# Designs tried in a protein design chat: VH-VL binders against Uncharacterized protein C1F7.10. Part 8

Target 1, 238 residues: Uncharacterized protein C1F7.10, of Schizosaccharomyces pombe (q09921)
Amino acid sequence: MIRILVINPNSTVQMTESVKSVLDDCTPPNVQLEYLTCPPEGPKAIECVSDGVRSAAVLMKYFEDHPPQVDAFLVSCYSDHPLVTTLRETYRKPCTGIMQASILTALSLGRKVSVVTTTKRYEPLLTDGIHAMGISDSVFAGIASTGLAPLELDSKPRAEVDALLARTALRAVNEMGADVICLGCAGMTHMAHVLEKAVGPNIPIIDGTKAGVELLASLVRMNLFTSKQGVYQAVGSD

## First folded at step 2 (VH-VL)

Design V3 (framework fv_danvilostomig_arm2)
Fold by ESMFold2-Fast, scan of step 2:
Structure V3 (fold): chain C 238 residues (1-238), chain A 123 residues (1-123), chain B 109 residues (1-109)
Amino acid sequence: as target 1 above (238 residues)
Amino acid sequence: EVQLVESGGGLVQPGGSLRLSCTASGFTVSSNYMSWVRQAPGKGLEYIGYIYSGGSTAYASWANGRFTISKDNTKNTVDLQMNSLRAEDTAVYYCARESYDTLGYFEYAFDIWGQGTLVTVSS
Amino acid sequence: ALVMTQSPSSLSASVGDRVTITCQASQSISSYLAWYQQKPGKVPKLLIYAASTLQSGVPSRFSGSGYGTDFTLTISSLQPEDVATYYCQQYDSYSPYLTFGGGTKVEIK
């Protein structure tokens, strides 16, 4: 049985429950998923670099006090979250974020990937994160935003949210040249079907939470681990 | 003309398994969201789950873990794999197509239904 | 869990009567509600979607109304061919929350 800890790095329990509802229905064979919401002293949403830093600090303190008994870590936040690299430094076990997992999956399926995300503020943040992975604009079509805040995905009327998601996905394909789309917010994990209906059957829509679970399960099955030679050398002492 | 035809129903013993198939004519399952709905004798309609055009699936909580929906775009079919069957799973099983409105809002209303296939779970 | 309650569970009326069936959601579903007709021994047929939009080919004597939690299906002048069980279905929530009402059996006196 492979145990994967799915970490919501914000303190909003509702967002953890959204991810759980989707993943529990499609858990891979021989995998057990565990879920963790950031303690309440952490930010309610990850909207900027400082939110990510505060989130990572709270969660690392939590893991010091409650050592995790899992085989791999999935950071369920669509950002270049510092918790990913911090976990890689701290543990030998595999760790990835849903942004990184979805982009790697997309590039196996299409030539030009785009990300459909929440607010316009995330466009430069996600672009920087994707570029930091070594992904060039020759295969990255850019970020398309809906104008909805992450918490508005579930609080606004469904018809309004669906229309904005559909228009944004169509813009990514028709104006930006994407042939594969990634869902750019953990809160969108249950909304892939809205984008699928909008862009049609020839454009894969990638849910980073599903991609992350599958990637981590595969890494564990292959007995692979985070390299301890180089940047992710063991950190900390008694 | 647009049609759905189910097959694979029959008598099965408790604890057994059955695979139902739904064949689409006049449209492609690759372009539509397809659902399974059942109806026990003399009872109401009960939703099982659906498969999106892109292949992702979702299930009613009671069906999750025992029923699996899949599709074959080449054969233009949608299948329902049923495991660990119980007497209370005795029902007519329908496949159905989800509709769309004129402005592109997404509807989960079922505009086309198959004729149904009877599954009886009894020793 | 989102529960759909239909009333009455059955009714008998005369040809030409106005028939009203109600459907109540345990929480708001906006206008995301459909009505189906299932005649004895037949497959269900979509009558109305988006609470009030009549499906193509459905007779104009059928109409739907409502928003939020309270919905009504009306048959303005009942015909012999309308003998059937009628079901409401909510579709505001994603698939784990999709729910049918218990049904209303309509018979002629």
Scores: ipSAE 0.000, ipTM 0.404, lowest interface PAE 18.1, mean pLDDT 85

Design V4 (from V1 with heavy chain G98V D99G E100Y Y101K L103G S104T G105Y W106S T107R L111Y; framework fv_danvilostomig_arm2)
Fold by ESMFold2-Fast, scan of step 2:
Structure V4 (fold): chain C 238 residues (1-238), chain A 122 residues (1-122), chain B 109 residues (1-109)
Amino acid sequence: as target 1 above (238 residues)
Amino acid sequence: EVQLVESGGGLVQPGGSLRLSCTASGFTVSSNYMSWVRQAPGKGLEYIGYIYSGGSTAYASWANGRFTISKDNTKNTVDLQMNSLRAEDTAVYYCARVGYKYGTYSRYFDYWGQGTLVTVSS
Amino acid sequence: ALVMTQSPSSLSASVGDRVTITCQASQSISSYLAWYQQKPGKVPKLLIYAASTLQSGVPSRFSGSGYGTDFTLTISSLQPEDVATYYCQQYDSYSPYLTFGGGTKVEIK
């Protein structure tokens, strides 16, 4: 049995439960998922670099008190979160974030990827994170935001949320030139069908939580690991 | 102000079923997490389960399969359907609102209803 | 299973006394702990959440402390209206279920 720890790096329990409800229904064969929400001293949302740094510090302290007994780590936050690189330095086991997993999956399926996300503040943050992966604007169409805060995805009337998601997805396709779309928030994990209905059957919609789980399970099954030759070397090694 | 009022309690034979209802005022159940907690006479508090703002549910393992939580956003109510009742289910049943502060939910309970007594006996 | 153990199960103290109730988790719960007060024949009332944050409207004589596995609720100067059973509750997100402590009954001698 392959054990994957799904980490919500913000302290909002609703985000973890939303991800759990979707992933438990589509867990790959021979995989067991475990879930962790950042302790309450961490940030309620990851909206900037400082939030990511504080989040990673709290979670690494938590792992000191509760050593993880898993085969792989999924950081369930759509950002260039420092916890991903910190876990890669600390463990030989595979680790990815849902942003990285979804973008890599998208570029296997389309030529020009866009991300549909929550608030306008995330547009430059996600753009910077995607560029940091070495992805150029020749294959990246940009970020489209709905104006909905992460918690509003579940709390606002469904018709209003669906309309905003549909409108944003159509803008990504019709105005930004996307031929594949990634869901840009862990809280959107149950909403792929809304975007699919809006843009039609020719444009893949990628849920980074599902993509991340599948990628990690495949890496573990192939006996692959985080390289210990370069920047992710274990502390104290030559 | 926030108020929660439970109803539907009473006497039930072992093996029977009962539906409890909780009416909320001063806030909307469509934008809050709601929970059921019980307390046997002279005993401590015991968590049953909760329903999220979006309608998904989670239960204590002992309650799963026998107890079901649902809600009606239009009526602003949360219900607890109890099946295959046993003598040890005799308790006061409380509905409670999950804490929300500074844009986040945490699974502590900031408001409680007055409770409704369920007695499972012949 | 994450177990919450409260001590003592009951105590009797005089008006004006400092009262301390403890709660121990079987594994670390960070600061995901709440305290409730239940007066005889009444519904539970939230006193403290996040181990040390006082709920609005709760008298300042109540305070909470702790992190990890060991937590305390303190009443700095016991009043007659504080006669109640006090419960701790963990809400650690790594635990799929919520757990209450067994309660501590506080009475005036």
Scores: ipSAE 0.000, ipTM 0.419, lowest interface PAE 17.4, mean pLDDT 86

Design V5 (framework fv_danvilostomig_arm2)
Fold by ESMFold2-Fast, scan of step 2:
Structure V5 (fold): chain C 238 residues (1-238), chain A 123 residues (1-123), chain B 109 residues (1-109)
Amino acid sequence: as target 1 above (238 residues)
Amino acid sequence: EVQLVESGGGLVQPGGSLRLSCTASGFTVSSNYMSWVRQAPGKGLEYIGYIYSGGSTAYASWANGRFTISKDNTKNTVDLQMNSLRAEDTAVYYCARDSPLEWLLDSGYFDYWGQGTLVTVSS
Amino acid sequence: ALVMTQSPSSLSASVGDRVTITCQASQSISSYLAWYQQKPGKVPKLLIYAASTLQSGVPSRFSGSGYGTDFTLTISSLQPEDVATYYCQQYDSYSPYLTFGGGTKVEIK
């Protein structure tokens, strides 16, 4: 049995439960998922670089106190989260984030990917993160934001959230030229059907939590590991 | 160059306590994971637990609650506190340095071992 | 609990013989396996880590192979100084704690 630790890097338990609810229904064969919420001293949402830094620091301290016994790590936050690279430096086991996993999956299915996300603040942050993956604007249509904060995905009335998601997805297709869409927030993991209904059956909607689990399970089955030659080798371990 | 020297072994009564110390030279325990491993007379190697460079500890399930590992970075020592000792705890106790691969937050393989110190729990 | 099973528990061979010791994990440990040599009355010495990487200073007649659940230590040409008990050890983060195999005693006929 492959064991994957799904890490919610914010301290909101409700976000972890939302991801768990979806993933438990579609766990791959011979895979056991474990879930971790960032301890309460961490940020309740990851809305900027400093939130990510604080989150990573809290979680790495937690792992020092509670060594994880898993085959792979999934960082369940749609951002260029520093925990992803920190885990790659710390462990030989495969590690990825849901942003990276969804973009790689999308580009195997469509010509031009867009990300539907929460607030306008995320547009430049996610664009920089995607560009850092080597993804050019020739295959990246850009980021479309709903104006909802991550915590508002669960706190605002569902009809209001669904309407904003639908309008944003339509903008990504009709105005930005996307032919495949990634869900740009872990909190959206149960909302793919809303976007699918809005844009129709010809546009794949990629849930990064599902894509991340499948990718990691595949990497583990292929006996692959995080390279320890170069950037992800341990720092200060002489 | 790299040396580990254990001390504190000896004879102890069942139910008693004993504290072992491991003094490191040629490297700094603050930069390494350090482990304790034991070997009963004529038996195989048995892992006890380790302490991470940052100070957190982990133990084999049978050792948890009875054995405690600690370190003193200024003295460059690692200690093993053993409580509620039983006759079956009679063994040579080794202090071992985990590979200097800090990228693994778990104890690894052991590149240097101390000479061992004998603990005899009388019966 | 992850169990490491070594076979055989003991063997006798002649100087110059090829000796093979196997180690089997109850579940996959990737390549996170080390081999140790313990000569009579001495402390264990690291021979191999990452299943196949020879520790500095270890003679080239020692080699390791394997991945997942099945691992092998080979001594290509047994020498008198190789009389020892050999232990495998998993250090995979999957396991809640480290475990050693039961050991294989190698003697000269």
Scores: ipSAE 0.000, ipTM 0.394, lowest interface PAE 20.3, mean pLDDT 85

Design V6 (framework fv_danvilostomig_arm2)
Fold by ESMFold2-Fast, scan of step 2:
Structure V6 (fold): chain C 238 residues (1-238), chain A 121 residues (1-121), chain B 109 residues (1-109)
Amino acid sequence: as target 1 above (238 residues)
Amino acid sequence: EVQLVESGGGLVQPGGSLRLSCTASGFTVSSNYMSWVRQAPGKGLEYIGYIYSGGSTAYASWANGRFTISKDNTKNTVDLQMNSLRAEDTAVYYCARGHYDSSGYLPFDYWGQGTLVTVSS
Amino acid sequence: ALVMTQSPSSLSASVGDRVTITCQASQSISSYLAWYQQKPGKVPKLLIYAASTLQSGVPSRFSGSGYGTDFTLTISSLQPEDVATYYCQQYDSYSPYLTFGGGTKVEIK
């Protein structure tokens, strides 16, 4: 049984439950998922680099006090989160984030990927993170935002949220030239069907939480590990 | 193990006041949110309010201003102060525990046995 | 204000029957939905939390499903000891006012 720890790096329990409700219904064979919400002293949402840093610090302290006994780590936040790099330095086990996993999956299926996300603030943050992966604008169509804050995905009326998601997905395809779309927030994991209905049957919609679980399970099955020769080498080792 | 015991119920005149107390054992009220829920004879469950681990409170609109929830972390007790009581406040009053953990707030996993409050002349 | 609507208000079924109770929230509460069982003359007992997670010690014939605004509690094979009133309850962390449904009284024919 492959054990994967799905980490919500913000302290919003609702987002962990949203991810859990979807993943529990489609857990891959021979995989056991465990879920962790960042302790309450961490940020409610990851809206900037400093939120990510504070989040990672809280979670690493939590892991020092509660050592994880898993085979792989999934950071369930659609960002270039420092926890991914920190876990790679600390553990030999595979680790990825849902942004990285979804982009790699999308580019296996389409030529021009776009990300549908929450607020306009995330547009430059996600663009920088995707560029940091070595992904150029020749295959990246850009970020389309709904104007909804992450916490508003579940607090606003469902019909209003669905309408905004549908319009944003259509913009990504019709105006930005995307032929594959990634869901740009962990809180959107139960909403793929809304985008699918809006853009039609020819545009894959990638849920990064599902993609991340599948990728990590595959890496564990292949007996692969985070390289310990280079930048992820243990700090201070002789 | 976890146990909640309510006390202080009884007969009270309309317009009167009454204080209920809930004694917790097997856990600390300082690490949990605690709630009061009531049930009028033959009726459904009705939420009154809660006090979270940090001490702040929230109340149902109908209860705000008449009912006050407080706690004593050293005695491990949660109290409900009821003022300006009316006949329609006649009910069994339950103390219930909610627990925060790394996966989030749990609903009421433990309940006291309840204490009857009768508001009558 | 968030309203929890529970249906039906009451039902009668035979031992061994499949029973379904529905709960609807006026706005999304994600999976922050619990189900309670209250047997006649007894204190309420938590059956299910997080919409579908069975509380320890609760028989496997009880199950919950749903997300957002629509939730169901199912008893796959009704037993005599299941005669009770069942309540749904939202505990959304952004809704400080917890809200119970009106209850469904389950009786045996």
Scores: ipSAE 0.000, ipTM 0.382, lowest interface PAE 20.4, mean pLDDT 85

Design V7 (framework fv_danvilostomig_arm2)
Fold by ESMFold2-Fast, scan of step 2:
Structure V7 (fold): chain C 238 residues (1-238), chain A 122 residues (1-122), chain B 109 residues (1-109)
Amino acid sequence: as target 1 above (238 residues)
Amino acid sequence: EVQLVESGGGLVQPGGSLRLSCTASGFTFSDYYMSWVRQAPGKGLEYIGYIYSGGYTAYASWANGRFTISKDNTKNTVDLQMNSLRAEDTAVYYCARDQGSYLPTWEYFDYWGQGTLVTVSS
Amino acid sequence: ALVMTQSPSSLSASVGDRVTITCQASQDISNYLAWYQQKPGKVPKLLIYKASTLASGVPSRFSGSGYGTDFTLTISSLQPEDVATYYCQQYNSYSDYWTFGGGTKVEIK
């Protein structure tokens, strides 16, 4: 049994529960998923770079006090979260984030990927993160935002949320030229069906939490690990 | 009270096969990587391979193909299947527990079994 | 392949002496090095991990140091019960598998 730790880097338990409810129904064979919510000292949502930094610091201290006993790590936050890089520096075990996993999956299925996300603030942040992966605008259609904050995905009336998700997905396809869409927030993991209904049967919708679990299970099964020759090498004395 | 107890050692003829077992107690067996290490009479320690929590294995290059490690979490056992045995395989075989990981390189051995002797001779 | 070289292969010292054993890795292993003590006819016992951290119950006269490729195990005041063969082991992620040094036999004069 491959053990994967799914880390919610914000301190909102409800978001962890939402991810868990979806992943528990579609866990790959011979995989056991474990879930961790950032301790309450961390931010309630990851809306900016400083939230990511504070989140990573709290979680790394937690791991110092509670050493993890797993085969791989999934950072369940749709961002270029510093925890991904920090875990890669600290552990040889495979680690990825749901943004990176979803983009790599999408590019195997479509020519032009777009991300449907929460607020407009995420548009430049996610664009920078995707460009940092070496992904060019020749295959990246851009980011489409709903205007909903991450915490509003579950606090606003469902009809309002569904309508905004549907309109945003249609914009990504019809205005931006996307032929494949990634869900741009961990909180959207149970909402793929809303986008699917809106855009029709010819546009794949990629859930980064599912993609991340499948990728990590495959990496562990292949006996692969985070390279320790280069930037992710163990931190030694200065 | 962590305990590792090896069994299955003995005399075997060249070309034969032998299966060693290691029974673990005193800890959550499924949470740990387990390794096999051997020591020929009067010689140093030689690493064979490990099995980790997911049940997947890795071997020293010289052992790959002849030695197979398996794990049964229900019985708390880790086994070493040895095939095509040669006189050079005569050694004490140790079962060892790998350190559970905060850092990915914590694969040192915090507990060892008492060892079981395998003699390959006619 | 990564090779661990221990020196000396054997040494003889008097009770109370300072004993130094070295271990050299052919590639950078950071601080991912453990030391084991094996008394005659006994099972190996963990002494030190992460190059310098003493395992539980190990006497304070044992210490480890080093980083990268060069490592040292020191016994500040040799006791009769310290007669043993000492092994270093690298467990760095750059390696194909975990590798032991050849061992250093420590005897009393």
Scores: ipSAE 0.000, ipTM 0.393, lowest interface PAE 19.4, mean pLDDT 85

Design V8 (framework fv_danvilostomig_arm2)
Fold by ESMFold2-Fast, scan of step 2:
Structure V8 (fold): chain C 238 residues (1-238), chain A 124 residues (1-124), chain B 109 residues (1-109)
Amino acid sequence: as target 1 above (238 residues)
Amino acid sequence: EVQLVESGGGLVQPGGSLRLSCTASGFTFSDYYMSWVRQAPGKGLEYIGYIYSGGYTAYASWANGRFTISKDNTKNTVDLQMNSLRAEDTAVYYCARAGITIFGEVTPDAFDIWGQGTLVTVSS
Amino acid sequence: ALVMTQSPSSLSASVGDRVTITCQASQDISNYLAWYQQKPGKVPKLLIYKASTLASGVPSRFSGSGYGTDFTLTISSLQPEDVATYYCQQYNSYSDYWTFGGGTKVEIK
């Protein structure tokens, strides 16, 4: 049985439950998912680099006190979260984030990927994170934001939210040239059908939480591990 | 009907112990941070600690080691165990909830529902 | 340790006056600040959260502003029922999760 720890790096339990409700219904064969919400000392949302740093510090202290007994780690936050690289330095077991997993999956299916996300603030942050993966603008169409804050995804009328998601997805395809779209927020994991209906049957919509679970299960099944040569050597070693 | 009701207050001698209980009704208990806040006579509000759905607890530094918060989701109760009580612990003790504000209904990420409070008097 | 400082400790104003209460955090707390009203002999009531968002049922004469370390609660036209002690509270500190200010007592002269 492959055990994967799905980590919500913010301290909001509702976020963890939202991801769990989707993933529990589509868990891969011979995989057991475990869920962790960042302790309350951590930030309630990851909106900037400093939130990510504080989040990673709290979670690494938690793992020091409660050593994880899993085969792989999934960081369930659509960002270039420092916890991903910190876990790779600390453990031999595979680790990825949902941003990284979704982009790698998308580039296996299309030539030009775009990300549909919440607020305009995330556009430069996600662009920098994707560029940091070595992804060039020759295959990256850019980030399309809805203007909806994460809280507004569930608080505004459904018709209004669906219309904004549809409009943003169509912009990504028709104006930005995307032929594959990634959902740019863990909270959007239950909304893929809205984008699918808007853009039609020829554009794959990638859920990073599902992509991350599948990627990690595959890496574990192939007996692969985080390289311990070079940058991901154990923390504190020479 | 959303409400919090505290019980268990009373007179205790210095060095003694007391257990307060808070009964919640009208909402999904496990979705909220549950906290204890106290107020000494004529003084301001002072945070004690909280507990949330995973059983994780955190305390104000002055309360750590003397006060323990626990919960029972099946009974919808939050308890505050107070040990090594001192005269300065004399106060009205409030139970309060704080919401989860990301995804789902927008709730204040602050104390939106308070109990009526229960008086604890530490005196010989 | 994060400290919340309220000013003034007390004030007296006339009905219809504009009342301003300030709250200063010793560290940056973004907009994670709430304001509470406690009338004599009553439990505290949430007025404002996220620095500027009115809680349900709170009259529009109450408003909040600020970001980072400096915050303000304003009552645009003081009413007799507003006689109370007002508390600010931060919920962004990782060492002191819900820290209250010392309170500001508002009285009518």
Scores: ipSAE 0.000, ipTM 0.430, lowest interface PAE 15.5, mean pLDDT 84

Design V9 (from V7 with heavy chain D98G Q99R G100Y Y102S L103S P104L T105Y W106E E107G Y108A; framework fv_danvilostomig_arm2)
Fold by ESMFold2-Fast, scan of step 2:
Order: structure tokens, then C-alpha cells, then sequence
Structure V9 (fold): chain C 238 residues (1-238), chain A 122 residues (1-122), chain B 109 residues (1-109)
């Protein structure tokens, strides 16, 4: 049994429940998922770099006090969260974030990836994160946003939401040149079929939470680990 | 020194088109959002749209379909293409830079150009 | 549609007075609000961002407060050079574009 810890880096329990409800229905064989919400000392939402840093500090202290008994870590945050790098420095076990996992999966399936997300503010944040992975615009088509807040995904009429998602996905393909799309928000997980219907059967739509679980399970099955030679050596490890 | 200089304004007949340009200097242009904001004579500021560092665009609902924003990182320019102009589009048009801090962006505008006047009249 | 309402539309005050202008959002915008000063014939200047953070070079007599839907800009001791129209602007990620308030004209008696 492969044990993967799915970490919500903010202290909002409801967000952990949302991720759990999606993943519990599609857990791979011989994989056990465990869920962790950042302790209440951490930020309620990750709105800035300082929130990410404080989040990572609280979680690393929590792991010092409660040593994790898992085989891999998934950071459930669609951004370049510092917790991913910190976990890689601290543990030998595999670790990835939802954004990184979805992008790597996409580039295995298509030549030019785009991300469909909620609001315009996420466009530069996700672009910076993807560029930080070493991914150039030669294989990255850019970020397409719907203009819908996460709350509006659930509160606006379904037909209106579906139309905006379809239009955004078509923009990613027709205007930005994407041949594969990643869902840039956990709240869009149940909406993959809307994008699929809009762009047609030739364009894969990737859910980063599912991709992250599958990637980590595969890395564990291959007995792979985070390199301890170079960048991910913890301070004082030598 | 950060500088934004608009150009291309002038007199246009109703139904006509006009292209405005904004030349940026004194900062790494490709790292910033650029926006267009207009102000009719004696009226308030009205948001038109923005273009992200990666080239993505967003528009006020009233501007979508008539106005198009583009940028050229090799020339350090951001352009506003205006089509189907009406008398109500008469205004001073400003380009403005979005505030940038590390990898996190904020939509406040920390630098503005001097503006260029567009008059739509026959 | 998210609308920003400023009040009052204009006010007159004496030098040294405490001036308060308000901005109300029709929807929750968290703290993603900026304040601008536009003097007659000049370009707008950023005063405050994230509702309460003073922009570089702005005098300490300016302050901002608020969260969610109700925001205020305060000038603790009005100076002659503060004669201007002041605008609030929301830049919450929930909107597909950013919106300005209608402006508040501040004049000296």
C-alpha cells in the first residue's frame, strides 16, 4: 500500500474536504490517501508570498512534532508554493505540487500546454510559476482565465458558467495555440467534460490533483526518491 | 526613471478607427501589466482593459469587441486598437503600469503616462 | 456587475481639517482597493494600495482603511496642495476587469 499525504497549505478545513471529495472517488489501486489541513496558526488563504512562506513554516514545524508516515507528498496548491521545495530539502520521499504535476503530465501528451483558471489575477502568478519550472513559451501557450471567482463557479447559473468555461477553453486552443489544457483550479474538477465538449475529442484535459496522485504513486512504485545531491541537500546535511 | 509616453491621438470621424501606442522606458517592460484608462472631459476615470506580462488581455464589458490591446516586448510598446468609434469615446487615453512585487502582481497602477486626446466628431 | 460608489461627490474644507471620503463596493473585494489623487490638469497619482498601504513618497497625512465592501480615505490635516479629485479603484481577482469609483472632488473653503 502506497501512502500519499495530500496537503492543503492553508488552514481552511473546507478546502481540504473539497479536494478529498474529488480524490476519494478516483483513488488508484493500492494507494491510500491521507489529508492534512495546515494548522490554525497558518494563513486561512494563500494570497501572497508571505502567506506561502508562513504556511510552509507552520507545516514544517508540524511535521517536526508529528513525523509523517507516508511514502510521498502532494501539495494541493495550484502555484509555485515554497512548501514543495522545503519538503524536497527535508525528505528523501517524492514530493510535487498540483501545478507542477499537471504541467509535466501535459507535456507528455501535447506540444503546447495552456492552463484554464478562474480570475485574471492568477494569470501572472501561474505564468511565473510555470516559467520557474524551466518551461519556456515555446511549449507554454499561456494562462486563460474565465473571469469567474471560485464562489461564482457554484453560485452562477450552470449554463452561464459552462458557456464561460467553453469560451475560455476555445480561446486557449484557437487563439493561444494550446493542444493540451490543464485545469488551474480545484473547483473546476467536475467541469472537465465542459471543456472536452467545447474543444473536441483531440485535446486532453488534465486535472492536477489526479495527475499528482498518479505521478507520485508511479514514482514510489519505481523506488525513486528526491535527489540529495545538490539543490535539495538540507542545510547541515554534510 | 520610469516613463510612459502615449501617442496616436487625434480627431476621428464617428464609425472610424484609431490606434494608440504607449512607449515604455526605465524598467523591464516584459515583467509588468500594462493598462489603458480613459477620461472624458470633465468626467471620471474609466477602465478599458489590461494586458498581462505574458500577453493575455482582459477588457471592461463595454469595451470588449471594439477595443483590442496588444504589446511588443522588443519595442517596449503597448497598443490600443479602437474600432467603431462614437462621440462618447471622446476622452484623454492613458496607459498605466500595474504595480509589480516579486512574483505577485497587484492591480494598482503605480505609473501613468501623460495621456493622449482622442476626439470623435464630424 | 461590480460597481464602486464614492461619497460625497464633492466637499469643501478648510486647511488643517480632517477630511474623510468613502468608497463602497457592491460586492466583497477583500482588501484589493487603491486610492488615486488627480490634481487639475495632471495625471492620476497612486496614493494607497491594498486598502491601507501608503505608496512610496506619499505624505503620512494620507491613510486608508476598510475591508470587504466599505473603505475610507482620510487626510488628517488638509493642505492647499491636496486640492484634487480622489478616486478609488477595485482590483479584486473576482472581476474580469477593474473598476473605478466616480470620484470625490476636494476643495478648500
Amino acid sequence: as target 1 above (238 residues)
Amino acid sequence: EVQLVESGGGLVQPGGSLRLSCTASGFTFSDYYMSWVRQAPGKGLEYIGYIYSGGYTAYASWANGRFTISKDNTKNTVDLQMNSLRAEDTAVYYCARGRYSSSLYEGAFDYWGQGTLVTVSS
Amino acid sequence: ALVMTQSPSSLSASVGDRVTITCQASQDISNYLAWYQQKPGKVPKLLIYKASTLASGVPSRFSGSGYGTDFTLTISSLQPEDVATYYCQQYNSYSDYWTFGGGTKVEIK
Scores: ipSAE 0.000, ipTM 0.410, lowest interface PAE 17.3, mean pLDDT 85

